VH-VL binders against GTPase-activating protein BEM2/IPL2 (BEM2). Designs and how they scored, part 22

Target 1, 199 residues: GTPase-activating protein BEM2/IPL2 (BEM2), of Saccharomyces cerevisiae (p39960r1967to2165)
Amino acid sequence: VPLEDVCERENTLIPTIVVKLLEEIELRGLDEVGLYRIPGSIGSINALKNAFDEEGATDNSFTLEDDRWFEVNAIAGCFKMYLRELPDSLFSHAMVNDFTDLAIKYKAHAMVNEEYKRMMNELLQKLPTCYYQTLKRIVFHLNKVHQHVVNNKMDASNLAIVFSMSFINQEDLANSMGSRLGAVQTILQDFIKNPNDYF
Short names: E, the ipSAE of ESMFold2; O, the ipSAE of OpenDDE; V2, 0.75 times the mean of E and O plus 0.25 times the DockQ between their complexes.

## First folded at step 13 (VH-VL; framework fv_disitamab)

Design p2 (from n4 with light chain S93L; at its last look DockQ between E and O 0.64; V2 from the best seeds 0.00; counts 0 for: pae E 8.4 > 2)
Fold by ESMFold2, look of step 13:
Structure p2 (fold): chain C 199 residues (1-199), chain A 118 residues (1-118), chain B 105 residues (1-105)
Amino acid sequence: as target 1 above (199 residues)
Amino acid sequence: EVQLVQSGAEVKKPGATVKISCKVSGYTFTDYYIHWVQQAPGKGLEWMGRINPDSGNTYYNQKFKDKATITADKSTDTAYMELSSLRSEDTAVYFCARGDYEDWFDPWGQGTLVTVSS
Amino acid sequence: DIQMTQSPSSVSASVGDRVTITCKASQDISSYVAWYQQKPGKAPKLLIYDASSLQSGVPSRFSGSGSGTDFTLTISSLQPEDFATYYCQQYYLYTFGGGTKVEIK
């Protein structure tokens, strides 16, 4: 389901499923070793996804505290699966080359950091509102995960690698010439370390 | 015991269509992706595409997107790959394999030889 | 795309030898690599997942190492049944390395 359609249907700026999954991970998962790297049980991930599809995603705080959802890694896995299966990536098909070209140029020393940040902010402002707000929520979440690296062992670079496929879909990545995945990882690592510079 | 059992070898003429089946047992079919891999004679492995059997969502290697159609039938726990407009260069062994949404392939089907000849 | 450059393409070795196969990713893939063994006429068999984790039932003479871009499969003491072709795979886009054929001298 397209991200815009979910947000329109729910009358929200961020899909309710995203908010509820991230809030639960922030409540009880930030210190889990290997968060987002260690998979949850597949049965629990699918059950959670189906529960959201069937029971709705308006407000399920009580439900997520249910014995069915004990495994934090299943909640994290459900979130990653949701992002992977969106029909469009969070940078959008329309803009992913603009984002990655900017990062490639910056990595090649063709602009100074101040200019890079200014142009990145201009690109972010061009995203549809639901893409921007969902991206912002995710980046601040990953910043919180990064802040807990002493316990969870997931620093910003690891998180950028894990989530890179959520920001460029597999078709765009497979069709690209050059190091688009590395560019996405560079953007995400900077977002995760320095979220207030961009959001 | 987790098993992926593929349909038998096929001999086809150029221009024909073939549909290879991959029947799953020993686990919940909709909990894992099914991947398809080509191995041409004397060649290495090349990934063709995958399906999420729960949603029916597919993702293809661009090389194969106009050649292969991957489907799943939840009622029979069976994935399928249809190859259209067969040419002699499509002669290969085709494997299905199980994968978690973000991990390696285990186990693999036994392979299906498709031979395309006049 | 993410290329996996596997070397050597073939190796001829004796029983008891240590064999090392390398795989280099064109981009940082963390530990998202698996290693497979394929014997003639058979399906590939998983040996190593997550760069270094040994699959159940695989002999301990097999080991994997590496992270980022450089990965290694090691057979510490080659046995006759290890004659096979070995493939690395990254599972962001599921590309395989070109394979390494291990032949007994």
Scores: ipSAE 0.020, ipTM 0.613, lowest interface PAE 8.4, mean pLDDT 86
Fold by OpenDDE, look of step 13:
Structure p2 (fold): chain C 199 residues (1-199), chain A 118 residues (1-118), chain B 105 residues (1-105)
Amino acid sequence: as target 1 above (199 residues)
Amino acid sequence: EVQLVQSGAEVKKPGATVKISCKVSGYTFTDYYIHWVQQAPGKGLEWMGRINPDSGNTYYNQKFKDKATITADKSTDTAYMELSSLRSEDTAVYFCARGDYEDWFDPWGQGTLVTVSS
Amino acid sequence: DIQMTQSPSSVSASVGDRVTITCKASQDISSYVAWYQQKPGKAPKLLIYDASSLQSGVPSRFSGSGSGTDFTLTISSLQPEDFATYYCQQYYLYTFGGGTKVEIK
């Protein structure tokens, strides 16, 4: 289901499942060694996903306290899988190439840092609201994870590597010679390090 | 013991379709992905795609997106791969393999030879 | 996509020799690398996972190392049963290396 459809159905700016998963990770997972690098089991992830689908994430009675996904890596894995299974990139299908082109140019030293930030901000402002808000929430979450690097050993670079595939849809990834994926990694690394410069 | 058992060898003509099966045992079918890998004669391994047997969600190598269709039947603990519009270059051994989320493949099926000839 | 460049494509060695196979990733893939052994007419067998973790039941003469973009499989002392083809794989997007055939000298 497209992100926009989910948000419309839920009357939210960010999918409820994303909010719930990130809140739980922030509650008990920020200091987990290898957070997001060490994925949960498919069995646990499937169980968690099914629980959300059946019980509804909007129900306050639903908790992420269950033996089936007690390990925070199962929750983290569920979040990663959710992003990867989205039909479109969080940069939107329409704009993902604009984002990555900008990053590629910047890496090639074709522009200065201030210009890169300015242009990136312009692109971000063109995103649909649900894409922008969801992306923002995720970036700030990952920044928080980055801040706990002393304990979890996951800095912005590591996180960017882990999440790069979750920010490109299958079609866009297939059409790239690896350059697009690298560009996404660069973008995410910058966003995670300095979220206030972009959002 | 965890086992993946594939269907037998197939001989097909160009333009035909073939559907091979991979039956699992020794574990809960929906707890792992099923991957498919192609190996042409004398060539290396090439990943084709995977399925989450629980949700039915699939992910394909772009090269095989229009060639292969992967499905799963939870009632029989069996994954399937259908190859359409067969050509001579589709002649290969096809493996199924078990994989966890973003993890390696273990174990593998014994492989299924598909021969496409006029 | 992520490319895995494996080298060499083939190596001739004798029993007791040290054999080293390398894989280079087109981008940083952390430690998401596995190594497999395949003998003719057989399915691949997992040897190493997470770049350096030895799979249960695999002889200790096999070892893996590396992180980021450069990875290595080492056989410290080649045994007769080790003549086979070896493959590296990254399991972000499940790309395999081109393979290395270890042949008897």
Scores: ipSAE 0.673, ipTM 0.870, lowest interface PAE 0.8, mean pLDDT 93
ESMFold2 (binder alone), look of step 13: mean pLDDT 93; pTM 0.948

Design p3 (from n4 with heavy chain D103Y; at its last look DockQ between E and O 0.09; V2 from the best seeds 0.00; counts 0 for: pae O 8.5 > 2, placed apart)
Fold by ESMFold2, look of step 13:
Structure p3 (fold): chain C 199 residues (1-199), chain A 118 residues (1-118), chain B 105 residues (1-105)
Amino acid sequence: as target 1 above (199 residues)
Amino acid sequence: EVQLVQSGAEVKKPGATVKISCKVSGYTFTDYYIHWVQQAPGKGLEWMGRINPDSGNTYYNQKFKDKATITADKSTDTAYMELSSLRSEDTAVYFCARGDYEYWFDPWGQGTLVTVSS
Amino acid sequence: DIQMTQSPSSVSASVGDRVTITCKASQDISSYVAWYQQKPGKAPKLLIYDASSLQSGVPSRFSGSGSGTDFTLTISSLQPEDFATYYCQQYYSYTFGGGTKVEIK
């Protein structure tokens, strides 16, 4: 299901499933060694996703405080799966090349950091509201995970690698031989380290 | 014991279709992805795609998206891969493998040889 | 797609030799690497996951190392049963190395 359709249907700025999953990870998962890197059980991930689809995508009473959801890596996996299965990534299909071309130019030392940040902020302002707000929520979440690196061993670089496939779909990846994936990693690493520069 | 048991070898003419089965046992079928891997004669391994058996959602290597169709039947704990419009370069051993979300493959099916010849 | 460049393509060695096989990823993949052994006519068998973790039941002469872009499988003392082809795999987007055939002299 498209992200904008979910936000419209729920009358929210961020999909309810995203908020609930991230809140639970922030509550009990920030110190989990290998958070987002070590997989959870796909059976638990599927069960959680089905429960949201049936019981709680739009219901404020739904909770992850249940014996079925004891595995924090399943909650993290559900979140990653949700992002990977969106029909359109959070940079949007229309704009993903604009984001990645900018980062490629910056990586090639063809612009200074101040200009890169200015142009990146201009691109972010062009995103639809639900894309921007969902991205913002995710980036600040990942910054919190990064801040717990002493215990969880997941710094901004690792997190950027883990989440980069969520921001480039398979057709764009096939056409780029990895240069756009590396660009997404650069963008995400900077967002995670310096969220206040962008959001 | 976790097992993936594949259907037997096939010999096909160019232009034909083949459907390979991969029946799982020893675990809950919907708890893991099923991946498919091609190994052409004397060649290395190439990932083709995977399915989430619970939802039926698939994800394909772009090279194979118009060649392969991956499905799953929860009632029989069986995944399938159909190869269409077979050509001689499709001659290969095809493996199914159990994976998890962003996870290595363990175990693998025994492989199914598909031979495409005139 | 993330390329995995595996080397060497083949090696001939004697029993007791140390064998080193390398894979280089076209970009940083952290530790998302597995190593497989495949004997002729058989399915691949998992040896190493997460770059350096030894799968249960795999002999301790096998070890893996690396992070980022450069990864190594080492067989510390080659045995006759180690005749096989070895593959690295990145499982972030599922690309295999080209394989290394290990032949015992």
Scores: ipSAE 0.018, ipTM 0.609, lowest interface PAE 7.5, mean pLDDT 85
Fold by OpenDDE, look of step 13:
Structure p3 (fold): chain C 199 residues (1-199), chain A 118 residues (1-118), chain B 105 residues (1-105)
Amino acid sequence: as target 1 above (199 residues)
Amino acid sequence: EVQLVQSGAEVKKPGATVKISCKVSGYTFTDYYIHWVQQAPGKGLEWMGRINPDSGNTYYNQKFKDKATITADKSTDTAYMELSSLRSEDTAVYFCARGDYEYWFDPWGQGTLVTVSS
Amino acid sequence: DIQMTQSPSSVSASVGDRVTITCKASQDISSYVAWYQQKPGKAPKLLIYDASSLQSGVPSRFSGSGSGTDFTLTISSLQPEDFATYYCQQYYSYTFGGGTKVEIK
């Protein structure tokens, strides 16, 4: 289901499942060594996904405190899987190349840092609201994870590695050159390190 | 000094199981991942899997998912790898290594030779 | 999965020679590469991490460079103790290159 359809259905700016997963991770997972790098069990991740689908993420009675996914890595894994299963990149299918092109140009030293930030911000402002808000929420979450690097050993660079393929849908990934994956990684690293420069 | 010391060489028959150990010292056992790497005779290095000694969480190379079981004992600062249903192609030196930020390996154990022969 | 293609598979060199080993990734992996040295009957030893960072205690004649898909390990002046097999390794899924054996000419 497209991100816009989910948000419309839920009457939210961010999918409820994303909010709940990230809140839980922030509650008990920020200091987990290798957070997001360590995969959860497929069984636990699927169980959690099914639980959200069946019980409804909008029900406040639903808790992420369950023996089946006690390990925060299962919750983290569920979040990664959710992103990978989105039909569109969080940069949107229409704009993902614009974002990556900009990053590639910046890395090639074709522009200064202030210009890059300005142009990146302009692209972000063109995103549909649900894409922008969801992306923003995720970036700030990852920044929090980055802030706990002393404990979790997951800095912005590490997190960018983990999430680079999750921010591109399968079709876009298949159609993209290897350099675009690096570009996404660069974008994420910058966003995670300095979210206030872009959002 | 950080050290990883592995158990001695093993000789097994086909179909048997073997469990090799990797005892660490010189650092906090739970602060780093433990990785296992296979090296067949005259061949290169192949990553098998890793464990978070603190949580016990494991991650495997799909190739070794049904072959290897990695565990850790926090009380003895020792990681283990069990190889099941041994075949001749499992004959190799097996290394444990500390995962620095889980991305590169330093230091390594001295290796354990497992020989599978009828 | 990410493949690491290492070349050459072997190289013959003399003491004092400059030796260059290359590793090519199947996709862009930024600078997330490590290099190891392995001598016969011994465990691998970390030389370089993050493509170009020299590990503590490693001689300065070793250097790493590259980003994206192409990476290089260089020994500026080969020493007798440097005859060994070298491996690259990427961080995404811990894949190693096929190895390069540096032999005495």
Scores: ipSAE 0.014, ipTM 0.571, lowest interface PAE 8.5, mean pLDDT 89
ESMFold2 (binder alone), look of step 13: mean pLDDT 94; pTM 0.959

Design p4 (from n4 with light chain S31N S53N Q55E S56T; at its last look DockQ between E and O 0.03; V2 from the best seeds 0.00; counts 0 for: pae E 5.2 > 2, placed apart)
Fold by OpenDDE, look of step 13:
Structure p4 (fold): chain C 199 residues (1-199), chain A 118 residues (1-118), chain B 105 residues (1-105)
Amino acid sequence: as target 1 above (199 residues)
Amino acid sequence: EVQLVQSGAEVKKPGATVKISCKVSGYTFTDYYIHWVQQAPGKGLEWMGRINPDSGNTYYNQKFKDKATITADKSTDTAYMELSSLRSEDTAVYFCARGDYEDWFDPWGQGTLVTVSS
Amino acid sequence: DIQMTQSPSSVSASVGDRVTITCKASQDISNYVAWYQQKPGKAPKLLIYDASNLETGVPSRFSGSGSGTDFTLTISSLQPEDFATYYCQQYYSYTFGGGTKVEIK
């Protein structure tokens, strides 16, 4: 289901499932070594996903305190899976190439850092509201994870690698995996390190 | 052959601390979790906690969170469980066991008897 | 928390008897159940995993069934070496059943 449809249905700016998962991870997972890198139980992840799908997240019919997914890496795994199953990039299908082109240009040293930030901010402002807000929420979450790097060993670079495939659609990935994926990693790394420079 | 070999029986006074070892062989130490299970005399099995030897991540049964500390040494393929502030009710056989991510236990160590008595 | 209610706590049986042990989970745990055999002074031994898969080397007289909340371990024809205590376990959070001691009648 497209992100916009979910937000419209829920009358929210961010999918409820995203909010709940991230809050839980922030509650008990920020210091987990290898958070988002270490896989969780497939059974637990699927059980959690099924709970969201069957019971819904809006009416609080499910709980993240269930022992079937008591390990935070199951929650984290479910979140990654959710992002991967989105039909479009969080940069939106229409704008993902604009973002990655900008990052590629920046990596090629064709512009200074201040200009890159300015232009990136302009692109972000053009995103649909639900995309912008969801992306912002995720980036600030990942920044929190990054801030706990002493304990969890997951810096912005590692996180960017882990999530890069979730921020690019399959068509774009297939057409230019190397350059576009690298660009997404660059973007995410910068966002995660300095979210206030962009949002 | 996959083997988990635990350290020998321990006799301790109340308030003391004991550290049990579990040395593995026959497989890559970092590929599996190490679990610890308590069995009081004449009682059933109770899960205490586990460690991922690769990452060092640990999870505990809430009941044992303040009692047990689980560690692992990758250089010696050995997992450890330290029990602090020992009481008579801590008298039990303690098992280590191998497990995949949130999976069944196989094989098990031979067990280590810890006796706490005045 | 997920509870595993195992029954009976003990059973007296004779060689050749059919023995059935049950475990009930407090919530749906799919097929994430294992069964273990433990003899006095020994470590538990894995018999069944994923509710119904027989571990390699375990005699075919052992079988497991169930999904969701109700699980069963069956010994079709009890042998002398089968007198032991059996435990079920769910490995979402690793809770064990209370155990069933199979004793000689």
Scores: ipSAE 0.036, ipTM 0.617, lowest interface PAE 2.8, mean pLDDT 90
Fold by ESMFold2, look of step 13:
Structure p4 (fold): chain C 199 residues (1-199), chain A 118 residues (1-118), chain B 105 residues (1-105)
Amino acid sequence: as target 1 above (199 residues)
Amino acid sequence: EVQLVQSGAEVKKPGATVKISCKVSGYTFTDYYIHWVQQAPGKGLEWMGRINPDSGNTYYNQKFKDKATITADKSTDTAYMELSSLRSEDTAVYFCARGDYEDWFDPWGQGTLVTVSS
Amino acid sequence: DIQMTQSPSSVSASVGDRVTITCKASQDISNYVAWYQQKPGKAPKLLIYDASNLETGVPSRFSGSGSGTDFTLTISSLQPEDFATYYCQQYYSYTFGGGTKVEIK
C-alpha cells in the first residue's frame, strides 16, 4: 500500500504503524547491540506484522507493551520490513533519481558541501507532506540510535548501509551498478549525523 | 536436523513449464524465508527470489520476475518455484535455501536439474 | 545492484598451500558477507558468515576477514577435501561473487 494512501486512510501525517514501532524502539531498544543490523527472527516479525494487520487496524489504542513483543530486534525488523514493502522510496517515485543524482555529483567532488546542502533542502521541500513528515520522523529516530553508539555499536554509517535498500527502486538497483545505492548511503549518513541541517 | 528436499530432475522442451518443489523439515516452516538460486552449467550462483512462507509475500530479482513464480504451502511445509516459457538458456540446477531476515543461506536443498532441450 | 567482484577465477594449488580468495563489493556493505564451498554435484555449504565468523563444524584452517568493500577468505593449509569452488555472497540483496575454483596443480 502506497504511503500517501495509508496516511489519507488514517487521517495522519505519518503512518500509525511507523509511529508505534519507532516509539517502542526509542523506549527500550536504543542500547540494543546491533540494533537494525541483527535482525529479529522472521517468525517474531511475522507475528507482530499480523497483529498490526488484525488488531492495529481496529483498535487505535493498540500498543507494543505486550509480552508477545519482548524481542526488540523483531520490532526493528518489522519496521525495516514495512519500509521495504512500500511500493516506492521515501524519496518518492517521482523524485528518487533527483536525490540520488545530486548525491552522486557531490560524491564525485563536483560541488562543495554548502551547495549540496542547499540543493538537498530544496528537494526535501518538494516532497509530499506525508513523505516529508515520515522521513523526518525516521531520520530523527536514527539520529537517536546513532547517539547511543557506545552501547549499540550502530553509528550513522552503519545505519545508512542498513537502510539504503529501503530508499531505491528495484529497477534502479538492477541498472545502476551500485552508484545510486552508494548515493543513498551518502544522503542517509548525512541526514542521520546532521538532521537539523535538513529538517 | 534441518533439511530441504527438492523434487527430481526434469527434462523439458522449449516453451514448457516446470514446477520445482522444496519440502522442509526440522524447523517451523513459517519462521524463515525460502530463497531460490540458479546455477547454469559451468557458471556461478544467481539469486532468483524469495518468499515469506507465513504471509506469502515474495520478492524477485528483476532478471527473473517474468520467468519465475514462487509460492509456499503452509499445510505441507513446501515451497515451490514455477518456471514458465522455458528456453535452452534456462537449463540449470535450481536450489532452494533457507535464510533468516537479511542473513546468509543455510541450509540449501540438494538442487534440481532442469534441462531444456530443443 | 551490489556487485561482488571475486578473484581469482581459479587457483592451481598443492596440498599444504595457503590459498587467499578476495571479493570486492561495489559499495560499503559493512560485514554482511558469507562464504560458501561447493563441491561438484553438491549444494553450496556455508563456511563463514558476517565476514569473519566460522560456521560450526567448519575446520579452523578456514578464516574470513574484511569489512566495508574488501573481503578475504583464507585457507591456511590446503587439504585434499578443500578442492572445490568458493563463492562470496552479500546478503542485503543476495548477489554472489563469480566463484573461485581451487584445483590441484
Scores: ipSAE 0.213, ipTM 0.733, lowest interface PAE 5.2, mean pLDDT 88
ESMFold2 (binder alone), look of step 13: mean pLDDT 94; pTM 0.953

Design p5 (from n4 with light chain D28T S30D; at its last look DockQ between E and O 0.82; V2 from the best seeds 0.00; counts 0 for: pae E 6.4 > 2)
Fold by OpenDDE, look of step 13:
Formats: structure tokens, sequence, C-alpha cells
Structure p5 (fold): chain C 199 residues (1-199), chain A 118 residues (1-118), chain B 105 residues (1-105)
């Protein structure tokens, strides 16, 4: 289901499942060694996903306290899988190439840092509201994870690697020989390290 | 013991379709991905795609997107891969393999030889 | 996609030799790397996962190292049963290296 459809259905700016998962991770997972690098088992992830689908994430009676996904890595894995299974990149299908083109140019030293930030901000402002808000929420979450690097050993670079595949579609990945994926990695690393420069 | 047992060798003509199976045992079918890998004669391994048997969600190598269709039957603990519009270059051994989320492959099926010839 | 450049494509060695196989990723992939052994007519067998973790039941003469873009499989002392083809794989997007055939000298 497209992100926009989910947000419309829920009358939210961010999917409820994303909010719930990130809140739980922030509550008990920020210091977990290898957070997001060490995903939970598919069995646990599937169980959690099914529970959300059946009980509804909006139900206050639903808790993320269950033996099946007690390990925070199961919750983290569920979040990663959710993003990967979205039909479109969080940069949106329409704009993902604009983002990556900009990053590629910047990496090639074709522009200065201030111009890159300005142009990146302009692109972000063109995103649909649900994409922008969801992306922002995720970036700031990952920044928090980054801030706990002393304990969890996951810095902005590591996190960018882990999440890059969630921001590119299969066609772009296949056709770009990795250039687009590398660009996404660069973008995410910068966003995670300095979220206030972009959002 | 965890086992993946594949269906037997197939001989097909160009343009035909073939469907090979991978039956699992020794673990809960829906707890792991099933991956498919192609190995042409004398060549290396090439990943084709995977399925989450619980949700039915699939992910393909773009190269095989129009060639392969991966499915799973939870009632029989069996994954399937259908190859359409067979050509001589589709002649290969095809492996199924178990994999956790973003993890390595273990164990593997014994492989299924598909031969496409006029 | 992420490319895994494996080298050498083949190596001739004798029993007792140290054998080293390298894989280079086209971009940084942390430690999402596995190594497999394949013998003729058989399915691949997992040797190493997470770049350096030895799979249970695999002899200690096998070891893996590396992170980021450069990865290495080492056989400290080649045994007769080790003549086979070896593959690296990154399971970030599941691409394999081209393979290395270890042959008897």
Amino acid sequence: as target 1 above (199 residues)
Amino acid sequence: EVQLVQSGAEVKKPGATVKISCKVSGYTFTDYYIHWVQQAPGKGLEWMGRINPDSGNTYYNQKFKDKATITADKSTDTAYMELSSLRSEDTAVYFCARGDYEDWFDPWGQGTLVTVSS
Amino acid sequence: DIQMTQSPSSVSASVGDRVTITCKASQTIDSYVAWYQQKPGKAPKLLIYDASSLQSGVPSRFSGSGSGTDFTLTISSLQPEDFATYYCQQYYSYTFGGGTKVEIK
C-alpha cells in the first residue's frame, strides 16, 4: 500500500506503525549493540507485522510487549522490512532521481556545501507532506541512534548503509550500477549526521 | 534436520514454461525466506529472487523479473519458481535456499536442472 | 546494483598451502558478506558469514576477514577435500562474486 494511501486512511502525517515502532525503539533500543545492523528473525518480524495488521496499531490495547518480539531487533527489523516493502522510495518515485543527482554532483565537487544544503532543502520542500514528515521523523530517529554510538556502535555511516536499500527501487538499483544506491547512502549519512541543516 | 528438497530435472522446448518446487522440512516454513539462485553450466551463482512465505511478498533480481515467478504454499511447506518463455540460455541448475532477514543462505536445496533444447 | 569482484578466478595449489581469495565490493557494505564452497554436482555450502564468523562444523583452517569493501577468505593449510569452487556473496542485495576454482597443482 502506498504511503499516501496509508496516511489518508489513518488521517495521519506518518503511518501509525512507523510511529509505534520508532517510539518503542527509542524507549528501549537506542543502546542496543548493532541496532538495525542485526535484524530480528523473519519469524519474529512476521509475527509482529501480523499482530499490527490484526489488532491495529491505533488500538491503545496493543502493546509491543510480547515474548515473540521482546528483542528490540525484532522491532527494528520490522521497521526496516516495512520500509523496504513500501512501493515507493521515501524520496518519492517522482523525485528520487533528483535527490540522487544532486548528491552525485555534490560528491563530484561540482558545488559547495552551502549550495548543496540549499538545493537539498528545496527538493525536500517539494515532497508530498506525508513523505516529508515520515522522512523527517525517521532521520531524526536515526540521529538519536547515532548519538548513542558509544553504546550501540552504529554511527551515521553505518546507519546509512543499513537503510539505503529502503530508499531506492529495484529498477534504479539495477540500472545505475550502484551509483544511485551510493548517492542515497551519501544523502542519508548527511541527513542523519546533521538533520537540522536539512529539516 | 533442516532440509530443502527440490523437484526433479526438467527438459523443455523453447517457448515452454516450467515450474520447479522446493519443499522444506525441519523448521517452520514461514520463519525464513526462500531464495532462488541460477547457475548456468560451468558458470557462477546468480541470485534470482526471494519470497517471504508468510506474506507472499517477493523481491526479484531485475534481470529475472520477467522470467521468473516465485510463489509459496504454506499448506504444503513448498516454494515454487515458474520460468516462462524458456530459451536455450535458461538452461541451468536452479537452487532454492533458506535465508533469514538480510542474511546468508543456509541450507540449500540439491538443485534442479532445467534443460531447454529444440 | 552492488558488484562483488572476486579474485583470482582460479588458483593452483598443493596440499598444505595457504590459499587466499579476495572479494571487493563496489561500495561499502559493512560486513554483509558470506563465503560458500561448492563441489561439482553439489549445492553450495556455507563457510563464513558476517565476513568473519565461522559456520558451525566448518574446519578452523577456514577464516574470513574484512569490512567495508575488501573481504578475504583464507585457507591456512589446504586439504585434499578443499579443492572446490568458492564464492563470496554480499547479502545486502544478494549478489555473488564470480567464483574462484581451487585446483590441485
Scores: ipSAE 0.797, ipTM 0.916, lowest interface PAE 0.7, mean pLDDT 93
Fold by ESMFold2, look of step 13:
Structure p5 (fold): chain C 199 residues (1-199), chain A 118 residues (1-118), chain B 105 residues (1-105)
Amino acid sequence: as target 1 above (199 residues)
Amino acid sequence: EVQLVQSGAEVKKPGATVKISCKVSGYTFTDYYIHWVQQAPGKGLEWMGRINPDSGNTYYNQKFKDKATITADKSTDTAYMELSSLRSEDTAVYFCARGDYEDWFDPWGQGTLVTVSS
Amino acid sequence: DIQMTQSPSSVSASVGDRVTITCKASQTIDSYVAWYQQKPGKAPKLLIYDASSLQSGVPSRFSGSGSGTDFTLTISSLQPEDFATYYCQQYYSYTFGGGTKVEIK
């Protein structure tokens, strides 16, 4: 389902599943070696997603501190799977090429960093509120993961690679030979390292 | 013993459709993705897409999104791939394969040869 | 998509030879690489996962190495049953290398 429809249905700015998954990872997973790189099992990920679909949408007291959810990599995997199953990226269907075209131009050295940041901020301001707020929540989460790199071994570059597959549409990936994927990685790495420049 | 058993070879005319089955045994069907891979004659391997059999959620290689439709039937532990508007270049062996989340493929089905007559 | 450039496309070798196959990714993929062996008319068989981990039941003459973008499969002493085609695969988005046919000299 589209992100807008989830936020409308829940009357929230950020999908409830995103908030609860990220809170739990921030509580007990920030020092997990290989967080987001080492997968959880699909069986555990499916069980967690099904529990959210059956319990979490209607029960604000739903918690991830249950024996059923002891594997932090399953929680991280569920979050990644949620993003990959969204119909379009958090850059929105309407704007994803605007974001990636800007980063391609910057990677080609066709603009200076301060102009890139200015234009990126202009694009971010055009996002629908639920896209912007969800993206912001995720970026600050990944910044926290990056801050724990000494223990978890996941720096901003690694995280940008892992999450880039959630932010590029299938047609652009097929046609890019890596160009648009590299653009998404550049955007995400900069967001993760410097979230206050954008959010 | 974990096994993926595919339906038999098919011969089709251009413009037809074909539906290939992949029945699993020896593990819980909904605990793993099922992937589909094309191998054209004398060519390498090309990933086509995958399904989460628990949710029915699919993800396709963009090259095949208008060609292939991947489904799963939890009641029979069987995944399917339907190929539409067949052309001669769709002549290939098609494999199903099991994969955990962001993992390699193991095991593979035996392959299904689809031949599109000219 | 992540391109996997595999070389060489073909190797003629003798039993006992050391064979090295390389695979280069178009972007950094950590160690998310698998290697498969495929014999004619058969499905691929997993040899190596996580770039360097040997799958259960695979002979120790097979080894994998590399991280980031550059990966290598090595057969330390080629045996008659090793004549086959070998593929690398990245499993972030599941692209395969073009394959390397190892054939008898």
Scores: ipSAE 0.086, ipTM 0.688, lowest interface PAE 6.4, mean pLDDT 86
ESMFold2 (binder alone), look of step 13: mean pLDDT 94; pTM 0.954

